# Ledger of designs, part 31: VH-VL binders against Nuclear factor of activated T-cells, cytoplasmic 1 (NFATC1)

Target 1, 183 residues: Nuclear factor of activated T-cells, cytoplasmic 1 (NFATC1), of Bos taurus (Bovine) (p98201r389to571)
Amino acid sequence: PSLPALDWQLPSHSGPYELRIEVQPKSHHRAHYETEGSRGAVKASAGGHPSVQLHGYVESEPLTLQLFIGTADDRLLRPHAFYQVHRITGKTVSTASHEAVVCSTKVLEIPLLPENNMRATIDCAGILKLRNSDIELRKGETDIGRKNTRVRLVFRVHIPQPNGRTLSLQVASNPIECSQRSA
Key: E = the ipSAE of ESMFold2; O = the ipSAE of OpenDDE; V2 = 0.75 times the mean of E and O plus 0.25 times the DockQ between their complexes.

## First folded at step 11 (VH-VL; framework fv_becotatug)

Design s4 (from q4 with heavy chain V50I; at its last look DockQ between E and O 0.89; V2 from the best seeds 0.84)
Fold by ESMFold2, look of step 11:
Structure s4 (fold): chain C 183 residues (1-183), chain A 121 residues (1-121), chain B 107 residues (1-107)
Amino acid sequence: as target 1 above (183 residues)
Amino acid sequence: QVQLQESGPGLVKPSETLSLTCTVSGGSISSYYVHWVRQAPGKGLEWLGIIYYSGDTDYNTPFTSRLTISVDTSKNQFSLKLSSVTAADTAVYYCARGGYRSDWRAYFDYWGQGTLVTVSS
Amino acid sequence: EIVLTQSPDFQSVTPKEKVTITCRASQSIGSNIHWYQQKPDQSPKLLIKAASKSFSGIPSRFSGSGSGTDFTLTINSLEAEDAATYYCHQYYSLPWTFGQGTKLEIK
């Protein structure tokens, strides 16, 4: 009945199914603050955008790909405390999407269609930096040069099973550095 | 069964804002995608935009600066506002129901009857 | 933006004949296409989903086929009530677009 919590560890493959990132994001994306204009969508190194595909799915029903921003430097993958996904719209975006919130984590929902071989281009996702500067100053970590500024794109899909249960898969991208050196 | 009905003024002056509502009966709208489509007299269909069940929107490129689509869940109504209209915006305007929640196949299974809006001085 | 080009723009046909309407996409779109029928002074009605799946309640004489860039709508035994304008519609990439329409008339 209920979907796994976002901090629950999930496999990227199970039986015939595999959720795979076909095109990885580039290693750096400057996130924007809530008061700034958007920095655009996450891109791949050679141009274009990341892409994700669910392999092994042969049914005719569409599925929804979930995307949230996860940790890169924690032992366990979990939603990032300081970054969230931001929906990108406009003339340069061809992929439909909309936002949902799961336990204070923003999640982007994106179509996976059998007509498209269950493959999605992620041209609709940016990264938002949450304001938390007062808490960071109390930590003292700002003066050692190691902030929690690396993220991963975390993708999930939930596949209904004939018995009424749901099979859930997750895959995380290569790390993305979201900070810039401030001179 | 679900029915959609457009309503609003049939005549709008140039440079003003065209405002329409789409009232849905016989079902809930809170879990559906809703589209607006228009058709100039004697011409083909033109997709204007979508509002997802989440309240997010996407608009066709020519309309991104002028079009606002919104929802009032308490009234089971969707709204369209198109600012700075010209004679080129004269058309029959349709609202159409799209897929339910996880059905991304942008098809329109229920259409309103359409309402003609004329832009003229 | 994906342009859909329908052919023909107009066709005068006799009842009981087979009619084929084509839709060509400016790039490959898999099977991401729907077909609609619009009778005079009426709203459009969904006929075919995902290139080939008939919508509920649609007469069996209507069928769709194709993938990639070339798609067809077929009416096997035309009836007088089928006089209408037919549109293809792609949902592969935003913005979603329609073809320009094909008008069928009887006689």
Scores: ipSAE 0.739, ipTM 0.877, lowest interface PAE 1.3, mean pLDDT 88
Fold by OpenDDE, look of step 11:
Structure s4 (fold): chain C 183 residues (1-183), chain A 121 residues (1-121), chain B 107 residues (1-107)
Amino acid sequence: as target 1 above (183 residues)
Amino acid sequence: QVQLQESGPGLVKPSETLSLTCTVSGGSISSYYVHWVRQAPGKGLEWLGIIYYSGDTDYNTPFTSRLTISVDTSKNQFSLKLSSVTAADTAVYYCARGGYRSDWRAYFDYWGQGTLVTVSS
Amino acid sequence: EIVLTQSPDFQSVTPKEKVTITCRASQSIGSNIHWYQQKPDQSPKLLIKAASKSFSGIPSRFSGSGSGTDFTLTINSLEAEDAATYYCHQYYSLPWTFGQGTKLEIK
């Protein structure tokens, strides 16, 4: 069976499992355009970087945490049309990751390890701003222009079940303002 | 049976680029993490970098500006290029395979035999 | 980067003795450590995964333990073939690093 689409609404809790954001991101992060240099990873308010943990997982096998940029102001959370996650690398990054694309949405894959209590520090994720003009050309897009500059970090994890099914959890961060004017 | 084999010049001049290729047989690399590790003569092991099955890479800090790891899935090979070499880069270079894509434990379960690369004028 | 310090650097041991190698991390790394064995003129061999899980095909005399900052590789009843250099390896954070190695010689 296929994994749920990124626009599907998923719970953060199911049975013994809970996907939780332990440390929230700052309320502001300056996204960069593709033509610009990276502005680094999203940071946490108290310093450092956001962190996520899967609770209740007792298996010995690692899991993959997925991270994508979602909407903050829509009734239903979905991938943000104007922002994408950007993989950050370099000496300042301590977390392993790689980038995938799911239905035209960039997804950062990050390890969740039992050896680390299924916790991940998100120091490898920036935010890319797409050109409004390019996105506005897409038919059916309801987000137009620079009106929607708030995003959320959306985390997913897929947990294999003994019955062969997959349990999928999702949690979204507090809203992040991505506009140039970070007041 | 999975096997890895390093190939490339055993001698490189200072300031030149060290280029090695790892050929993997007995299994596809497209679903595995693969790594480069080196060992200077009489010294310990040093992780150089990883290339993920997506083609993304991470490099050890001292090598971020000099190291490039790439993969050719059609040939079941991945390569290392280390530019601006010095005598300090003289080492046995190992290619290694890590876990399957779902296993993030970053271990090295299969190793090549290693190839000595000497940097000398 | 995380620094792994092994002890001892060198040990000469008699067959059938119990050998203990320690690895200390510069910070807590949970159980994110592997152990390798490298015999002379050979490639390293994976021994222990995730601090305490023996890799396939590894003799039962090899075991690993520890969490946080202190880890131990134990060889229960040393065999002559165990003469080698042993390395701990952390994968808690990038860049991944190794201990300096512990060389075991057999008397």
Scores: ipSAE 0.916, ipTM 0.955, lowest interface PAE 0.5, mean pLDDT 95
ESMFold2 (binder alone), look of step 11: mean pLDDT 88; pTM 0.907

Design s5 (from q4 with light chain G30Y; at its last look DockQ between E and O 0.93; V2 from the best seeds 0.87)
Fold by OpenDDE, look of step 11:
Structure s5 (fold): chain C 183 residues (1-183), chain A 121 residues (1-121), chain B 107 residues (1-107)
Amino acid sequence: as target 1 above (183 residues)
Amino acid sequence: QVQLQESGPGLVKPSETLSLTCTVSGGSISSYYVHWVRQAPGKGLEWLGVIYYSGDTDYNTPFTSRLTISVDTSKNQFSLKLSSVTAADTAVYYCARGGYRSDWRAYFDYWGQGTLVTVSS
Amino acid sequence: EIVLTQSPDFQSVTPKEKVTITCRASQSIYSNIHWYQQKPDQSPKLLIKAASKSFSGIPSRFSGSGSGTDFTLTINSLEAEDAATYYCHQYYSLPWTFGQGTKLEIK
């Protein structure tokens, strides 16, 4: 069976499992344009970086945490049309990751390891701002980039079940303002 | 069974680019993490970098500006390019295969035989 | 980067003896460590995964233990064929790093 679409609403809790953001991101992060250089990874308010943990998982196999940029102000959470996750690399990054594309949305894949209690530190994710003019030309787009500058980090995990099905969980961060400079 | 084999020049001049290719047989690398590790004569192991099945890479800190790892899935090969080499880059270079895409534990379960690359004028 | 320090650097041992190699991390890495064996003129071989899980085909005399900063590779009864250099390897954080190695010689 195929995985749920990124615009599907998923729970953060199911059975014994809970996907939780342990450390929230800062309320502000300056997104960069593609023509600009990267402005680094999203940071946490108390220092360091956001972190996510899957609770209740007792299996020995690792899982993959998915991260994409979602809407903050819509009734239903969906991938943000004007912002994409950007993979950060270099000496300041300690977490392994790689980038995938799902239905035109960039998704960062990050390891969840049982030996780490299924906890991941998100020091490898920046935010890319797409051109408003390009996105506004898309038919059916309901958002205006210049008016919708808040995003959320959206995390998903897919847990294989004994019956052959996949249990999918999702949690979204607090809103992040992307139009203002971060402190 | 999976086998890896390094190939490339055994001698490179200083300031030139060291180029190696790893050919994998007995299994596809398209869904695996693959790595380069080197070992200077009489020294320990040093991880150089990884390329993910997506084509993304991570490099060890000293090599971020000099190292490029790439993959050719059609040939079941991946390569290493290390620019601006010096005598310090003289080592046995190993290519290695890691876990499947769902296994993030970054182990090296299959190794090539290694190829000695000497940097000398 | 995380530094792994092995002890001892060198050990000469008699067959059938118990051998213990330690690996200390500069910071906690939970159980994110592997162990490798490298015999002379050969490629490294994976021995232990995730601190304590024996890799397929590895003799039962090899075992791994530890968590946090201190890890141990144990050879319960040394065989002559175990003469090699052993390396610990952390994958907790990038860049992934190795210990400096422990060389075992058989008396």
Scores: ipSAE 0.915, ipTM 0.955, lowest interface PAE 0.5, mean pLDDT 95
Fold by ESMFold2, look of step 11:
Structure s5 (fold): chain C 183 residues (1-183), chain A 121 residues (1-121), chain B 107 residues (1-107)
Amino acid sequence: as target 1 above (183 residues)
Amino acid sequence: QVQLQESGPGLVKPSETLSLTCTVSGGSISSYYVHWVRQAPGKGLEWLGVIYYSGDTDYNTPFTSRLTISVDTSKNQFSLKLSSVTAADTAVYYCARGGYRSDWRAYFDYWGQGTLVTVSS
Amino acid sequence: EIVLTQSPDFQSVTPKEKVTITCRASQSIYSNIHWYQQKPDQSPKLLIKAASKSFSGIPSRFSGSGSGTDFTLTINSLEAEDAATYYCHQYYSLPWTFGQGTKLEIK
């Protein structure tokens, strides 16, 4: 069976399960272009990093948490046209992750382990600004891209069910302004 | 049955690059996470790094500037390159399977036999 | 980086006795620990996953316990073939790390 498209609206709670952002990101994170050096991982206000937990899961098998960059100012939550998640590596990162691409959207994959109470610290995620030449824009829409600078972190988890079907949950963070310096 | 086998030169001169290959048989590696671990003579185990099925890598901190791990899925092979070696890099080098696509636990259930690499002039 | 400290470094043991090996983490790792056995001139073998879950085919005399910072590997009724070096291994936080090892020898 296929997983829901990234622009599909999904609940954060279903049956016994709830996907929650336990620690929200800071309201500001300056993104970078591919030609620049990384601006580091998204942080929380208190100097740590965001954290996400799946509640109600009692099985013994690991799951994978997905993370992509979504819209903050659109009526519907969908993958952001101008920003992508970027995998951060190095001395400051303790969380394993790897990237995938789903229909031109980068997705970070991050472990959720029963032995960690299904909680992940998101110290491995940065935000990359796409160049306007790398996105599909109509004539006269360049100003919208240059002014569309707010994003959300969007988290998903897909939980296999005994009947072979998959239960999918989604939660989005508070908005993050990517064009301003730290608040 | 999955089997891993390390291969490469057993003697490397100081300042040169150590190059090893891990060949996997008995399955497709397209979903494997593979780790490299080494053990200096008479010493304990030291984790070097991992390559995920996506091709992304993580390296142990002391090795970030000189270690490269890669994969060639058409040959069912993983590779390790360690540049600028010294006598301190003399060790038995192991490749190990540490999970697959949705299994993040890094339990090393299959190990190669190990290959001794000696760094000397 | 999480440091794993095993105790003892070395233990001389007699067959059929109970043997306990400890591993202390420098911070809480919940139950994110595995145990390995390594005989001389061999690659390590996985014994215990996630602190307490026996790997397939491992003799029942091996068991693991603990959570947080303190973990134990227990060999109930030691056999001569259990003479080896034992390592704990944490997977809570990158970089992954091993304990320094505990060597068991037969008296």
Scores: ipSAE 0.774, ipTM 0.889, lowest interface PAE 1.1, mean pLDDT 89
ESMFold2 (binder alone), look of step 11: mean pLDDT 89; pTM 0.918

Design s6 (at its last look DockQ between E and O 0.03; V2 from the best seeds 0.00; counts 0 for: pae E 17.9 > 2, placed apart)
Fold by ESMFold2, look of step 11:
Structure s6 (fold): chain C 183 residues (1-183), chain A 120 residues (1-120), chain B 107 residues (1-107)
Amino acid sequence: as target 1 above (183 residues)
Amino acid sequence: QVQLQESGPGLVKPSETLSLTCTVSGGSISSYYVHWVRQAPGKGLEWLGVIYYSGDTDYNTPFTSRLTISVDTSKNQFSLKLSSVTAADTAVYYCARGYRSDWRAYFDYWGQGTLVTVSS
Amino acid sequence: EIVLTQSPDFQSVTPKEKVTITCRASQSIGSNIHWYQQKPDQSPKLLIKAASKSFSGIPSRFSGSGSGTDFTLTINSLEAEDAATYYCHQYYSLPWTFGQGTKLEIK
């Protein structure tokens, strides 16, 4: 069975399940280019890091939480044309992660573990700004659209069902401004 | 070919609830966003709200407290309910679809519209 | 809320002439505007998406331009069938809004 494309709109709840962002990110995060040093992981407003939990899941098998960078300036949630998630590693990062690429969008894979009540702390994710030469223009995009500097963290989980189908949930964070301008 | 059809009572009394149904044929609703737009006689277009494939909704600000949009996926039907209506709610009501291959909110298919008159 | 102001409100036009309709947004919206045509007694029809991209099946005489706050719909060599009301529509941020409309009538 194939998983939904990243630009498909998915619910945050279905049946007994709900994917929720328990701790929201700060409203600002200065992104970096590949030629720069990392700007660190996205942080929460009160300190610490964002947190995501899947509610209603009572099975004993781990699941995978996906994270990618999505749009913030319209109601059509889709992978952001100008920003990608970046994996953060180091001694202060406690959450395991793995980078994957889905249709030219970088996706961070993070375990959701029953022993942690299906809750993950997102201390492993930064934001990378793509160079203009690396941006694949989407249908209807213009050069002006590439100045959009607001993003959302977009989380997905795919829950195997007894009938062999997969139930997919998605939730997006509050907007994050990635530019240096005062806000 | 995708087709949208509005249905419901054409006359509603003041203070009551306006209730309309939009039936979609010729396509799967899992790939589309359905919007409601109205046009008062002799006036321009007014966006009322949208329901996403997920079942989530967004409403225009003046209608947040009295508008409900819902979906019945088993019948390929969308519903609009507007409570506490007045004569100012007299309009042609349209349902409209967003195109599945471009997630931007342009309306590529519109219903024919149904006139709802609010009068005693 | 983003207000779209169209100009003119009404225009009486002669076939084969060039017609220009403007739309001004109350704030910068990039290219996040669509243009619709509504003929008498019909539902609206999409003409131009994303300020300048023609929708499928739209005659080449229709074109759009602009970015930021000022946008233009142009009908190059008007046909009699183009008598209609034209609306701009922004999708930069919710709530989505339309301009007040520009009515074209044939002389």
Scores: ipSAE 0.000, ipTM 0.436, lowest interface PAE 17.9, mean pLDDT 82
Fold by OpenDDE, look of step 11:
Structure s6 (fold): chain C 183 residues (1-183), chain A 120 residues (1-120), chain B 107 residues (1-107)
Amino acid sequence: as target 1 above (183 residues)
Amino acid sequence: QVQLQESGPGLVKPSETLSLTCTVSGGSISSYYVHWVRQAPGKGLEWLGVIYYSGDTDYNTPFTSRLTISVDTSKNQFSLKLSSVTAADTAVYYCARGYRSDWRAYFDYWGQGTLVTVSS
Amino acid sequence: EIVLTQSPDFQSVTPKEKVTITCRASQSIGSNIHWYQQKPDQSPKLLIKAASKSFSGIPSRFSGSGSGTDFTLTINSLEAEDAATYYCHQYYSLPWTFGQGTKLEIK
């Protein structure tokens, strides 16, 4: 079966499973343009980096955590048209990841390991700002210009079920202001 | 059965680039993560880096400026390039496959390894 | 990086003896450790996954235990064919690292 689209609304809890953000990101993170250098990974408000954990998972197989940049101010959460997740690498990054694209949305894939209680520290994700002019040319966009500068980190996990189906969970972070310098 | 085989020059001069190829057989490379590990003579194992099916890579810290891992899907091959080599880079180089969706990074299949000697 | 320190570096043992190899991590890594066996002139072979799970085809005399910072590989009854160097490997965080190895010789 196909996985749900990124604009689908998914629960954070189902049956024994709960996808939870254990450590929230800072309220501000300066996104970078593609023509600019990376501004590093999103940081946590309490220091360090955000963290996510899948609770209730008892299987021995690891899972893949998906991370994409979503809207903060829309009625329904969806991929943000003007921001994309950016994979951060380097000496300061301790979490393995790789980048994929799903329906023109960048998705960062991160390991969830039973050996680590299905917990992941998100030190590998930055935020890329796309050109307003390019996005405004797209049909169907209701947010134009710099009016929508708040985003959320959106996390998904797909859990194989015994019946052959996939259970999908989603959780979104607190809003992040991307137009201002990080405090 | 999946098999990996390293190949490349066994001798490289100092300051030159060490180039190795890992040929994978018995499976599609697009479904694997491939790691490179080396072992200096009489020494232990050292993880060099990994390439994911997306083509993204992660490198061990000492090699971030010198190491490039890539994939050629058309040839079913992975490549390792290590620039500015010194005698310290003399080692047996292994390519290894990770588990499916191998976030656990255990290496279930290994190449036989290829010795690369750095000498003038 | 996370440093893995094995003990001992070298051990000479007789067949049928119980052998214990330890691996200590510089920080807590849960159960994110593997064990490998490497015989002379061969590539490493996976023995134990995730601290305590035996890999397919591995004899039952091999077992792993531990969590946090201290891990143990045990060979319950040593066979002559077990002469090799053993390595622990952590996959908790990048960069992934190995212990320095423990060489077992059979008397």
Scores: ipSAE 0.654, ipTM 0.873, lowest interface PAE 0.9, mean pLDDT 92
ESMFold2 (binder alone), look of step 11: mean pLDDT 87; pTM 0.897

Design s7 (from q4 with light chain A50K; at its last look DockQ between E and O 0.86; V2 from the best seeds 0.81)
Fold by ESMFold2, look of step 11:
Structure s7 (fold): chain C 183 residues (1-183), chain A 121 residues (1-121), chain B 107 residues (1-107)
Amino acid sequence: as target 1 above (183 residues)
Amino acid sequence: QVQLQESGPGLVKPSETLSLTCTVSGGSISSYYVHWVRQAPGKGLEWLGVIYYSGDTDYNTPFTSRLTISVDTSKNQFSLKLSSVTAADTAVYYCARGGYRSDWRAYFDYWGQGTLVTVSS
Amino acid sequence: EIVLTQSPDFQSVTPKEKVTITCRASQSIGSNIHWYQQKPDQSPKLLIKKASKSFSGIPSRFSGSGSGTDFTLTINSLEAEDAATYYCHQYYSLPWTFGQGTKLEIK
């Protein structure tokens, strides 16, 4: 079976397992536009970078942590129409990652290794503001881009079960304001 | 058995671009990561970079502005280009397979035989 | 960047002897270390994964141990064919790095 769609509501805890954001992102991150240089990776409020850990996993196989940009002001958590995650590389990044696309949403894939206690530092994720021409609006939505500037980092992990099925967990960060007037 | 084979010119002039190809035979590359590693004569191993199955790359810090690693999946081939070379880039260059889709551990289980590239006027 | 420092740089060894090679990381890296063997004029060969897990087909005389910052490769009863240079390699954080190597020669 295929993995849950990105707009499915998933728990952060199931059975022995819990996916937790151990260090939250700071409340502001100026997103970059397609025509600009990168604004760097999302930072934590106390310095450093966000971190995420899967608790309760005692198997020896590595897993993949997914990260995408979700809504902060909608009734339901779903992929954000105006922002996408953006892979950061270079001297400030120690965490391996690569991008995938799921139904027009960019997703970062990040390792969770048992030898690292299933914990990842999120120093590889930036936020890209989409151009208005690249945005497909939902039915009835007319307020594009200007007022919808808050996001959440949304993390998922998919845990193979002995019966061949997959257990999926999700956790979302505190809101992040992405407007350019964050000063 | 999966085999990797490096190929390219053995001599490159300073300031030019070093260009190598890694050809994979006896298996698929679609789920695996490929690394480039070099070794200057009489020296140790130096990791240059990786290309993931997604086509994304990571490069060792000194090479970020000069190094490009790419893949042609239709030919089971990987390429390395290193621009603005100097004598310090003289080395044996290896391609190596390591890591796969869900296993990010960069252990290199298959290596090419290596190809010596000399940078000299 | 994580620096891996091996000791010794070079050792002249006698067959049947127990040989230990150390690798020290500049910060804690858990067990995120692999070991490679490189014989003269050959490509490197994977010996040990994840600090202590032997790779397929590796003789049982090779073993690895350690965690955190201090790691050891042990050859319990050296054979002449084990003359080679040995490298540790970390995969804890980018950029991935090798130790400088330890060369073993037969006395």
Scores: ipSAE 0.714, ipTM 0.870, lowest interface PAE 1.5, mean pLDDT 88
Fold by OpenDDE, look of step 11:
Structure s7 (fold): chain C 183 residues (1-183), chain A 121 residues (1-121), chain B 107 residues (1-107)
Amino acid sequence: as target 1 above (183 residues)
Amino acid sequence: QVQLQESGPGLVKPSETLSLTCTVSGGSISSYYVHWVRQAPGKGLEWLGVIYYSGDTDYNTPFTSRLTISVDTSKNQFSLKLSSVTAADTAVYYCARGGYRSDWRAYFDYWGQGTLVTVSS
Amino acid sequence: EIVLTQSPDFQSVTPKEKVTITCRASQSIGSNIHWYQQKPDQSPKLLIKKASKSFSGIPSRFSGSGSGTDFTLTINSLEAEDAATYYCHQYYSLPWTFGQGTKLEIK
């Protein structure tokens, strides 16, 4: 069975499980253009970085946390057309991760380990701003979307079930304003 | 049975690039995280870096500017390039297999025999 | 980076004795630690996963315990073949690091 599409609405709670953002990101983060250098990872308001934890998981096997950039102002949460998650690396990053693409959306994969209480610190995620001109060429994207500079960090986890099915959870952060300078 | 084997020059001159290849047999590396670890003579183990099945990498802090790990899935090989070597880079270099793609735990269940690389003029 | 400090650095022991090796982390790392055995002129071998789970094929005399900052590898009834250097390894955060090693010599 295929995993839910990124534009599907998923719960944050199901049965004994809860996917929770323990530490929220700052309300502002400077996204960068691809032609620019990275501006680092998203930070938390109180210092450090955002954190996510899956509660109620009692199995010994690790899971993969997925992170993508979603909309903040739409009725239904979906991948943001003009922003993508950007993997941050270097000596300032302590969390392992790697990047995948799902239906033209970048997804950062991060470990959730039982031996770490299924908690992950998100110090490996930046935000990339795509060129408006490129995105506007896509059908369905409007000026309203282009002017929408607010995003959310969206986290997903897929939990294998004994019946062979997969339980999928999702939680979104508070909105982040991604201010950009005009080209 | 999974086996890893390091190959490359055993002698490298200072300032040159150390290049090693790990050949994996008995299993595909495309679904595993694979690592490089080295051990200086009479010293302990030092993790160098990892390459994920996506091709992304993470390197130990001292090597971020000098180390490149790459993979060739068609050959079931992955490689290490360490530039600007000095005598301090003299060590036995091990390639190791980590967890399956869904297993993020950085345990090394299979190791190569290791290959000694000496940096000397 | 997280520093792992093992104790002792060296130990000479008699067969059939109980051996305890400790590994202390510079910060709490939950149970994100592995133990390896390396015999002379050989590659390291995985012994214990996740602080306390024995790897496949490892004799029952080997066990691991601990959480947070203090971890222990125990060898019950030491065998001559256990002469080796043992390493703890953390995977809590990048960069992944090893302890300095504990060399066990059999008397």
Scores: ipSAE 0.864, ipTM 0.934, lowest interface PAE 0.6, mean pLDDT 94
ESMFold2 (binder alone), look of step 11: mean pLDDT 88; pTM 0.909

